VH-VL binders against Thrombospondin-4-B (thbs4b). Designs and how they scored, part 19

Target 1, 176 residues: Thrombospondin-4-B (thbs4b), of Danio rerio (Zebrafish) (Brachydanio rerio) (q8jgw0r23to198)
Amino acid sequence: ESTVYNLLTSPDCLPDLLHGGLAEQGVTELYILTTFRIQPGTGNTIFSLYNPRDNSKYFEFSVFGKANKAILRYLRRDGRMSAVTFNKLNLADGEKHRLLFHLKGLEVGHPGGFPHSQGALPVPGVELHLDCRLVETLRDLPAVFNGLNNHQAVELKTMQGKAQEGLEELKLAYGD
Below, E stands for the ipSAE of ESMFold2; O stands for the ipSAE of OpenDDE; V2 stands for 0.75 times the mean of E and O plus 0.25 times the DockQ between their complexes.

## First folded at step 13 (VH-VL; framework fv_iscalimab)

Design v1 (from q5 with heavy chain D104Y Y105D; at its last look DockQ between E and O 0.35; V2 from the best seeds 0.00; counts 0 for: pae O 5.1 > 2)
Fold by OpenDDE, look of step 13:
Structure v1 (fold): chain C 176 residues (1-176), chain A 121 residues (1-121), chain B 112 residues (1-112)
Amino acid sequence: as target 1 above (176 residues)
Amino acid sequence: QVQLVESGGGVVQPGRSLRLSCAASGFTFSDYAMHWVRQAPGKGLEWVAEIWYDGDNKYHADSVKGRFTISRDNSKITLYLQMNSLRTEDTAVYYCARELDWGYDYGMDVWGQGTLVTVSS
Amino acid sequence: DIVMTQSPLSLTVTPGEPASISCRSSQSLLYDNGYNYLDWYLQKPGQSPQVLISLGSNRASGVPDRFSGSGSGTDFTLKISRVEAEDVGVYYCMQGTQWPYTFGPGTKVDIR
């Protein structure tokens, strides 16, 4: 059975999930689904997982209408930031777009840490699907989804400003 | 380590040309817009030019338009500023900067050490 | 071009005391997406500029929480709740709403 969290209505569920909740539940794959509409010539960060203590970022997706690009930024397990740029996706065209992040190879049994587990786990990675099309495959997994240490606070920030009403869906799901 | 290193500065006479370079390292250069910002001795900051990630969109300050041209070579991970018809008022430390062009994090988050350009007769 | 102004142009503060710098633009910096593209930069003595605040109120990563930005439209403020010795330098606001980007004249902050 699948578990789905509506992050627009229940963003407070994220800290518990990311501080070991997912691992305790044996979650090895995770889905993040978002539906949004961005007007031409505008841009916004669709959503951002971040540390409110120092505003460091864990996982963030942004659309830039003027530049006609989108960027995924995430914290790597080695402590470095990574960025993936999507050019000419035309996401800021006034149309509705659906984005799916499929995260694979999540660590289990190690809440709040980064230790490597022994076992047959899939190769960690992220698949990005835009409007039912696979647009990117990352052979890397954002550190935030492998569990945060107790000293690493996390919060969700979604679209702000006049374009905020353009975010229609933001869900986190896992299960068989 | 993420860093930018400017080079190409020096002393030139008015009317001459000079090309500045900015070598980037430690990050995916082609994902970021780049800027040139200059600072005359003892003065404030002045935005000079911007180039987007793809190299196709360029913007220049009116003070340098028609004389300066920003460009980039993503294969060489290098930003350039071609400066023609230099004037004495172009004398400044020239900084290259990476644009922090994320939805919640705009601005210029990485700066080089700067390179001094002196235009004098 | 958008003209940026700052006040005061110089400020001497006792350590531990608050500081406030005003920035004004000749045109509204509010963009269609609802953000104000106003940045605050600090240039410490002998160093390159560094970003403190973006989008008017977004504190950059690694920036101490004693720094805060506020305002909208044409009036913006940078506040330092408790000034420290390491905060000495020149503070600049910059608009990124339209080209050409333009900086304020800078505000020099010294410690008493």
Scores: ipSAE 0.025, ipTM 0.658, lowest interface PAE 5.1, mean pLDDT 89
Fold by ESMFold2, look of step 13:
Structure v1 (fold): chain C 176 residues (1-176), chain A 121 residues (1-121), chain B 112 residues (1-112)
Amino acid sequence: as target 1 above (176 residues)
Amino acid sequence: QVQLVESGGGVVQPGRSLRLSCAASGFTFSDYAMHWVRQAPGKGLEWVAEIWYDGDNKYHADSVKGRFTISRDNSKITLYLQMNSLRTEDTAVYYCARELDWGYDYGMDVWGQGTLVTVSS
Amino acid sequence: DIVMTQSPLSLTVTPGEPASISCRSSQSLLYDNGYNYLDWYLQKPGQSPQVLISLGSNRASGVPDRFSGSGSGTDFTLKISRVEAEDVGVYYCMQGTQWPYTFGPGTKVDIR
């Protein structure tokens, strides 16, 4: 069965999911879909999962028009910050764009001692699809999706100002 | 590590031209918008010009519009300011600066040391 | 053009005391993307400017937390909670909301 949350209308599920709720449900992969439109020559942060206590960024996607750049910034599971720069994309062109994050190998759904149904070990990672094309593969899972401890607060922020009208979707899904 | 170095300043007579250069290093130059900012002796900062990553979007302050032209050569990793019809009021230290625009990480975050242009008769 | 003003234009502060600098714009600095493009720069004696605060309130990398920015629209404030000797210099606000970009006249901060 499939579960889909509209994070624009019900973001309150995220802290519980990220603090153990995914493990309770045996989730091994997760999808985040966002659909947005940004005016030419402008930029915004499409969404950011962040710690409101110290303002650190767990998983953030931003679009810049003046620099012909989109940047995915995240905290790695080893505690280091990482950034993926998309230098050939100009997403601030006034057109609708769809971005899908496909997160694999979630630790919470792979408990020790469980029989492996296939011969290959699961590899944590993120596939990033832009307008139905694979544009990036990360070989590590951002720490926020590996599970937060009780000392790590998390909140969601999205596009600000008039640009909020251009954020049409932000969804989280798992299951089939 | 990340560095901007201006050159091409000097003493010139009114009505003459100069071309300033700004050599960049330690970062991917073609990913950033760039600026020129000047400071007359004993005065405050004045924004002069901006150029986007593509080199086609250029913007100039009213005081220099029509006389100065910002440009860039991404293959040579260099920003330029062509200054024509120089006036005594153009006398200033000229800084180049990189614009960071990574969501909440924003601003002219790297500046050169400046190059002095003196326009004197 | 957007006119930027600063108040005071000069102040002398006893080390360890707070300082506050006001910046006002003739038009709102709120850009269409929801950001107030108001930055604060410090120029220390004999040095190039350096960014302290961007977008009204965001501290730049490496800037001590004794610096804070606040405000929105047309009125902005830079605060230094405890002034130190290395904070001496001229503080400029700048708007990047519309061309031509403009700086305030600067506020010179000295230590007694």
Scores: ipSAE 0.110, ipTM 0.646, lowest interface PAE 4.4, mean pLDDT 83
ESMFold2 (binder alone), look of step 13: mean pLDDT 93; pTM 0.953

Design v2 (from q5 with heavy chain D101E G103S D104Y Y105D; at its last look DockQ between E and O 0.04; V2 from the best seeds 0.00; counts 0 for: pae E 7.4 > 2, placed apart)
Fold by OpenDDE, look of step 15:
Structure v2 (fold): chain C 176 residues (1-176), chain A 121 residues (1-121), chain B 112 residues (1-112)
Amino acid sequence: as target 1 above (176 residues)
Amino acid sequence: QVQLVESGGGVVQPGRSLRLSCAASGFTFSDYAMHWVRQAPGKGLEWVAEIWYDGDNKYHADSVKGRFTISRDNSKITLYLQMNSLRTEDTAVYYCARELEWSYDYGMDVWGQGTLVTVSS
Amino acid sequence: DIVMTQSPLSLTVTPGEPASISCRSSQSLLYDNGYNYLDWYLQKPGQSPQVLISLGSNRASGVPDRFSGSGSGTDFTLKISRVEAEDVGVYYCMQGTQWPYTFGPGTKVDIR
């Protein structure tokens, strides 16, 4: 059985999920699916998980049309920020693009981000698929998906599209 | 209000190093790309360097490549320009400027007042 | 590197009259996304530069509508429909299509 959250309509579900809900459910893999349209010559932050108390970033995906680049920024489990640049991605071309983030190796029962798993658990990582094509594999996992502490507030920010732009889909899914 | 304030300029001898700072205020610094642009006395504008909001993507003019390094500290809301192996031709007023490169509002829309760097024997 | 040129290098205009400045690039500034990354800047005497036009024709916020930018590829023009005393200064075009970014030599505009 799979569980799907529409984060555009139910963004308020995120805090409970990231404050231990996923762990309580034994989720070890997570999918984030997003569909968006950006006009040429511009860019935007498609979505961002952040701490509204200090505006620190947890997980953010941005498109830079001018440079034909995208950047994934995320807070690492070691507390440092990481940035992954995707080159030659024509995401700001006025067409719909779908991204799939496949997060693997989530820690069960260990909110706070540091891995404690042993044995046959998969290596934590993120696979990024663009329009059904694997474009990047990260041997790392954003800390936010391993659970936040109670003092770490979280909120979702999504792009506000201009004319002929928009975030059409943003879903979080797990299970079978 | 939105403001950029350069500092660190002065008189130095050739071959020496100098570090410029640009303090930002009044806006979300981490959302903007930042630039250094310089202007020699009585001359035109010359682009020096750019750094993206993430601090990871950097670009430098050929005239300063290998000698100057742009960087930023978003926690301090400050842009830097490390200048090594300074030459007389590096003498200029150095401006910092912001640019929002992920929107339709391109261009360096806010500039500091500049800081003078004089390289002379 | 992309070489930028401007013409004329100096211009004296009677207040109320129009002015036109040309900017040319050694390579096309038309990016693959269909936009020309050409900016126009004005540096008034004793002041820092300020942006007038971006993307070849996009007037920056707060810029009077008497300023307009046009052109594509390698040829661009900045026009001032009615020059005012406050428009005195040096105008620069700048390409942002590829690094390193490069400025034109500047056009000095004065009033008669």
Scores: ipSAE 0.235, ipTM 0.755, lowest interface PAE 2.6, mean pLDDT 90
Fold by ESMFold2, look of step 13:
Structure v2 (fold): chain C 176 residues (1-176), chain A 121 residues (1-121), chain B 112 residues (1-112)
Amino acid sequence: as target 1 above (176 residues)
Amino acid sequence: QVQLVESGGGVVQPGRSLRLSCAASGFTFSDYAMHWVRQAPGKGLEWVAEIWYDGDNKYHADSVKGRFTISRDNSKITLYLQMNSLRTEDTAVYYCARELEWSYDYGMDVWGQGTLVTVSS
Amino acid sequence: DIVMTQSPLSLTVTPGEPASISCRSSQSLLYDNGYNYLDWYLQKPGQSPQVLISLGSNRASGVPDRFSGSGSGTDFTLKISRVEAEDVGVYYCMQGTQWPYTFGPGTKVDIR
C-alpha cells in the first residue's frame, strides 16, 4: 500500500523523512508529484528543499517565463551543486502542468544496514516526467534523499504571494 | 566574454527613420529577454522596449509606442530597434541590455556601450 | 505608469562612511509570484549602467558585499556600508513589476 504526504498542508513531516525517516522505513524509491499553473512572463520557484541556516539548495525546481526554460538544481552526493536546464519548455503559459520526479536507488540506512544480504537496490537515478512524458533521466541521486545529518537543516519553500494559488499539488509518495 | 555592441546611431532629421542593431556574443542569445533603454543628454534612464526569447512578446514604452518596434533575429544573434517618425525628444544614447531571469538573480545584467541618436534639423 | 522617486537626489559622502538612498514607488512592486521587481543600477561617469541589486535585496554577481538592498512594497533602500572612490556615480532604482517599466530620477553620489 502507498504512503502519501501532502507537502502543501503538512510539510512538518519532511524533516523527519529527510533526517533518516526514509531509510528507517526501508524506502528505496519515491515519487514527488507537483501540479502547477504559472502565468506568462514571470519566473517562479515551484518548490525548493533548502537549508534555512545558509540558504543552500538541496533540490529546487524553477520555471522561467521570459526565457522559456526550467532549471533543476540539486546538491550532488559528492557535495557539489549541479543544474539541469530544460530549454524550449513553455511551462509559464497559464495552463496546468504535472511534473513527476521518480527517484530510485535510495540506500537503506547505512551501507550494509541489512547484514542478512537484504536490500538489493536499483541503479540510483531520477526520472522526470512532464505531462506524462519522460523528459529527463539523471544517473545521479540528489544527496538530500539519502539522509541529512543533524547539522543539515532543511525546509520546504514553494511559490509565494498570489502565485501560491497556482500550486495545486505537491506530494511525496512511496510504496506500491 | 559576454558582450553587447550597438550600432546604427547617427544624426537624422525629424520624421525620418533609423534602425539600431545590437550584436550579441559570448552567451546563448535565444535564452534571454532583451531590452532597449535610452538616456537623453544630461538626463536619466528611460526604458524603451522589451522582447522575450522567441521574438513574439514585445512591449514598448508609451512615448514610442506605434513609432518604434523592437525585434530580434536569433539566427543572426542580433537585437533590433526600428525607429520611425523620429522626433527631437528621441535624441539619446540607446543601450541594449540582456535580462537575467533567475529566482535569485534578476535584472539587466549586461549592457552595451550605447549608440547616439541625434534628431535635429 | 508607476512613478518612482528617489531621495536624496544628490549626496556627498566622506570616503569610508556609509551612504543610504531611498526609492519609493507609487504602487506596490510586489508581483503575483512573490517577488518585488525593484532593481538598483549604478552608472559611473562616462560608463554604461551596471546592475547592483535585483528583486529588492539580491546582490548581482561580482558586486561587493558593502552594497545591500532592503524594503518591500513601495519603500526600498540601497545602503553602501563604506563608500569608496569607485562608487561615485548616479544610482537609479527601477521597477519591473508593471509595463511600462520605469526608473527613478537618479541619486548622484560624490565623495568628500
Scores: ipSAE 0.226, ipTM 0.690, lowest interface PAE 3.7, mean pLDDT 85
ESMFold2 (binder alone), look of step 13: mean pLDDT 92; pTM 0.947
OpenDDE, look of step 13: ipSAE 0.029; ipTM 0.664
ESMFold2, look of step 15: ipSAE 0.020; ipTM 0.576
ESMFold2 (binder alone), look of step 15: mean pLDDT 92; pTM 0.947

Design v3 (at its last look DockQ between E and O 0.03; V2 from the best seeds 0.00; counts 0 for: pae E 5.9 > 2, placed apart)
Fold by ESMFold2, look of step 13:
Structure v3 (fold): chain C 176 residues (1-176), chain A 122 residues (1-122), chain B 112 residues (1-112)
Amino acid sequence: as target 1 above (176 residues)
Amino acid sequence: QVQLVESGGGVVQPGRSLRLSCAASGFTFSDYAMHWVRQAPGKGLEWVAEIWYDGDNKYHADSVKGRFTISRDNSKITLYLQMNSLRTEDTAVYYCARELDWTGDYYGMDVWGQGTLVTVSS
Amino acid sequence: DIVMTQSPLSLTVTPGEPASISCRSSQSLLYDNGYNYLDWYLQKPGQSPQVLISLGSNRASGVPDRFSGSGSGTDFTLKISRVEAEDVGVYYCMQGTQWPYTFGPGTKVDIR
């Protein structure tokens, strides 16, 4: 039924899932949930999926205390970087916040592939919920969730230093 | 594309005031912290002041505290430095600079203007 | 105030040869988030400063990979693997950990 990975304690599953494991299991949607607390006036990257060989960002969420914004950076399927800015979201306020990424339509985003059942596939995209409010909808899936090839190394980086104490939860979930 | 242009410099006598302006273009000004940095003729760089996106958080170097005030008008896309009680030691080229917010890879002043010269002499 | 020092203050380099500039701070620049708030700037003759390195080691966008930053805490180094004519200018380190932000005195790099 439902599968949940705690990426703070068991990040080892992540490369295999991103290198085809999600498609192998027939996953059509997944959820990334994080719970964090960040001190005022400082920036931090809550998490980043990145390629350590060329330092490109596959999927990264950062909070900016001085600019009163948050930004999602991701690699598009065409190889270009995109950024989505969330203005007036001051999350570096010392309080607990929850962020949920709801990723949909994974099978229809597969390059060169065809879905076997078109009735089960939602429109590809990402919905971002912050503290239970929908704050953004992306119409494209970040390339990292469409199956990386073997040349595309991937690692997870999270909040560092004393700020690391403020990252309570980072989970990846899917299932019927 | 992204550009900062300072103006308002000139020659003034000690004790007088000047107001510097920095016109911004090519980016969403209200999303960025801004700085003033000065350089006396033949000398190194000296940080002068910082203001956050909201205009409420302002910080000044000790050498100018109480005399200079950084401010911004996000609707006019302009940064200001009000310089009061000017001294000969304030003679410098004044640069405005944009601070690129931290993204895990970069945090510095990534865009600078060409500077405006302030000369304080009797 | 955090005092920043640089060594050497002046350096003459044959084109194609490496260069190394040291920067030291009077107290640790390692912030609570695990990053060193130490930037490197280049001011070419007659120009405004430009950022080269942020957070101790991260190259700014568009900066060639012959520039690299290293170090942590109080000791930092900027290296240029192959100095080119366009690299002439004054290199400044700057701490962004505490107000007032402070620059080092600069290192003038000339071509022989």
Scores: ipSAE 0.054, ipTM 0.616, lowest interface PAE 5.9, mean pLDDT 83
Fold by OpenDDE, look of step 13:
Structure v3 (fold): chain C 176 residues (1-176), chain A 122 residues (1-122), chain B 112 residues (1-112)
Amino acid sequence: as target 1 above (176 residues)
Amino acid sequence: QVQLVESGGGVVQPGRSLRLSCAASGFTFSDYAMHWVRQAPGKGLEWVAEIWYDGDNKYHADSVKGRFTISRDNSKITLYLQMNSLRTEDTAVYYCARELDWTGDYYGMDVWGQGTLVTVSS
Amino acid sequence: DIVMTQSPLSLTVTPGEPASISCRSSQSLLYDNGYNYLDWYLQKPGQSPQVLISLGSNRASGVPDRFSGSGSGTDFTLKISRVEAEDVGVYYCMQGTQWPYTFGPGTKVDIR
């Protein structure tokens, strides 16, 4: 049985999930699905998990139509920022594109603390699928999905401006 | 009011370093790519460098590559240009400019500062 | 690098008459998304540059409709239907299709 959250309609669910909710539910794999349309020559941040207190980023995906690039930026578990650049990726062509993040190897336990359960977990990582094509495999897991400390606020920011209507889907799913 | 103000220009000898600053105001600085463009006295415009909103992607002209570095501090709402190993041919008015690339109205460098003069001479 | 050229390099126009400036690139500026990243800038005497046209034909906000841009690929044109005194300055085309971005040499427009 799978659980699906529509983050466009229920963005307020994210803090509870990321502050231990996922861990409490024993979630080891997570899916983020987004569908968007970006006009030619334009760009936008499709979605961003960030700290509203200082605007620091946890997990962000942006499209740059002019440069024909996309960038995944995320906070690493070691506290450093990482960026993955996708070159020659024409996502700003006025067409719909679907992006799937498959996060694996999530730790179960208290957010930012000790895991309270152990199991045969896969190597932590993220697979990125674009329009049914595997485009990237990260041998790293964004820190935000391993649980945030209570003092780490989190909020979702989605596509802004006139292009806001271009974000059609943003879902978080886990389970069987 | 949207504004860019360059500073840090001056007279320096060849081989020296100089850092230019561009203070932004009146808009969400972190949402925009920024550029440096220079103009030698009595000459045309020359693109120098570009930095994306997140500060991670940078591009430099071949004429300054390895010597100049564009950077930004979004917390200070400031754009920088570190200029090392300056040459006489680097003498120019240096403009910072904002690139509008998020809206569908138009593209290009829509906001420019007044420029700061850098003179490299022996 | 993409080399930009302009013609003419200087132009003297009687007020009220039209003006036309040509810009050429050594390579096609047509991007994969179907747009030409060619901008036109005006630098009035003693002022900073200002954008007039982007993407070859998009007039910037606040720019009078007497200004128009056209062209595709390697050949572009800026037209001023009726030149006014305030239009005096140097006009530059710039390609933003490929790094490094490159400007044309500029076209000086004066009034007779």
Scores: ipSAE 0.044, ipTM 0.697, lowest interface PAE 3.8, mean pLDDT 89
ESMFold2 (binder alone), look of step 13: mean pLDDT 94; pTM 0.958

Design v4 (from q5 with heavy chain G103Y D104G Y105D; at its last look DockQ between E and O 0.65; V2 from the best seeds 0.00; counts 0 for: pae E 7.5 > 2)
Fold by OpenDDE, look of step 13:
Structure v4 (fold): chain C 176 residues (1-176), chain A 121 residues (1-121), chain B 112 residues (1-112)
Amino acid sequence: as target 1 above (176 residues)
Amino acid sequence: QVQLVESGGGVVQPGRSLRLSCAASGFTFSDYAMHWVRQAPGKGLEWVAEIWYDGDNKYHADSVKGRFTISRDNSKITLYLQMNSLRTEDTAVYYCARELDWYGDYGMDVWGQGTLVTVSS
Amino acid sequence: DIVMTQSPLSLTVTPGEPASISCRSSQSLLYDNGYNYLDWYLQKPGQSPQVLISLGSNRASGVPDRFSGSGSGTDFTLKISRVEAEDVGVYYCMQGTQWPYTFGPGTKVDIR
């Protein structure tokens, strides 16, 4: 059975999930689905997982219209920030676009004080699909999805202003 | 090193044409919108034109519309400003500038040294 | 066109003292994406302009923290907490919300 969280209506569910909830449930794969519309010449951060204590970023996707690019920024497990630039995606063309992040190889246990699972895990990575097209494969997993320590606070920020009306969907799903 | 270098300025008579170039280096030129901004001697800054990454979207100030055309050649990593029907009031130092487009960082963050265009009879 | 104004047009400041420059637009600079596309530029004597603040309040990389931008809609302010000799020049605000982009007339800042 699949579990789906609407992060636009229930963003407060994220801290519990990321502080061990996913691991406790044995989640090894995670999906983030977002649907948005960005007007030409505009740009915005579609969504951002961040630490509200110091505004450091965990996982963030931004669109830059005039440059016709998008950037995925995320905190690596080694504590460094990584950025993946997507050029010429035409995401700021006034059309509706759907992005799917498929996160694989989530570790069960460790961070958050949960015991480590002895089960075999797939190779950690992230696949990014744009409008049903695979556009990028990362052989790396953002640290935030491998569990946060108790001292690492997390919140969700979505696109702000009038353009916020352009964010139609933001869901987190896992399960069968 | 990120750099912009303007060229093509000079002295011309009214009604003549001139083409300015801006050579970019040190960054992925095709990922950025570019601008021309000019400054008449002893005056303030005036936005002239903007061109987006792919060269398809262009915007011009009303003062130059129909006379000036911004363009770019991403293969040559060069920005251009074709100036036709030049007027005395077009006399200015012309700057090319890169528009930064990163999270939390916007604005024209890289400027060339400028090239002087003098229109006089 | 959006008309930009600045006040004062000139300012003489004693080193170490604060400075404040106002910028106003004839129309709101709040864009559809929720940002105010208002930039502050400094042109030091004999140099090309350089960006100080973008989006009304974002300090550009390498810009000292003594510079800050604030405001929204039609009223914006650039503040320098402690003016230094290297801050001498002409400060311009620019709106990038609507084409054509337009600059303010500039504010000349000198040291006493």
Scores: ipSAE 0.024, ipTM 0.660, lowest interface PAE 4.9, mean pLDDT 89
Fold by ESMFold2, look of step 13:
Structure v4 (fold): chain C 176 residues (1-176), chain A 121 residues (1-121), chain B 112 residues (1-112)
Amino acid sequence: as target 1 above (176 residues)
Amino acid sequence: QVQLVESGGGVVQPGRSLRLSCAASGFTFSDYAMHWVRQAPGKGLEWVAEIWYDGDNKYHADSVKGRFTISRDNSKITLYLQMNSLRTEDTAVYYCARELDWYGDYGMDVWGQGTLVTVSS
Amino acid sequence: DIVMTQSPLSLTVTPGEPASISCRSSQSLLYDNGYNYLDWYLQKPGQSPQVLISLGSNRASGVPDRFSGSGSGTDFTLKISRVEAEDVGVYYCMQGTQWPYTFGPGTKVDIR
């Protein structure tokens, strides 16, 4: 049974999910789907999961129209920040684009995972699909999807201002 | 260490040309937009030109359009300013600067020490 | 062009006391992405400019937390909670929303 949240209308579910809710439900993979349009020469943050107390980024995807690039920033499970630059993504062109983040291996890194399935553990990572084509694979899972402790606040930020009209979808999905 | 070093400044008569260079080191030059900013003696800062990471998008202040051309050679890790038809009002220290253009981190975060251009009879 | 103004143009501050510098733009600096493209730079005597604040309020790496930026749209403020001797120099605001980018005239900050 599949669960889908529209994060544009129901962002309040997100802290509970990231503070252990995904692990409690046995979620092993999840999907973040976004559909957006960015005018050339403009930049925007499509979405950001961030700590509002210190403005650090757990998982953030931004498009830089001035530089015709996109950057994925995330907190690694070892506590270090990583930035992945996508110079091959033509996203700030005024056209509709659909990005899918497919996150795998969420059960990895939790003490006492699911012992009956540990013999074939999934490879942790993130696949990024642009317009239904795989464009990047990360061989590590951003720490935010590994579960935040109660001292790590989290909020969702999305596209702002008139550019907000260019963000048509932002969904989080998981399930059987 | 991230560093920008300008060169090519000097004394020149009105109507002549100079080419400024900015050698970059300590970072991936092709990931950044670059700027030229000038400061006339005793005056404030004036933006001159910008070039995006790929060299295809170039923008110039109205006061220098048609006379100055910003360019870059990513293989030589160097930013340039070709300055033609120089005027006495172009007398200034010229700085190159790197623009950090990532969400949440923005601005000209690295500057060179500047090179002086003096245009006088 | 977007005209940038600063107030005051000169400021003398006793060390340890606060300071505020105002910057006003002739047009809104709020971009469609929800950010104000307003940066603050400090030029210390004999040195190149250095960025202090970007996007209205984001402190650059290595900038002490006594510096803060605030404001939106056309009105922006740089505050120094406790001025130190190393803070002397000329402070410039700059807009980055449209070409040509423009700086304010600068605010000279002196100690004593």
Scores: ipSAE 0.013, ipTM 0.544, lowest interface PAE 7.5, mean pLDDT 83
ESMFold2 (binder alone), look of step 13: mean pLDDT 93; pTM 0.953

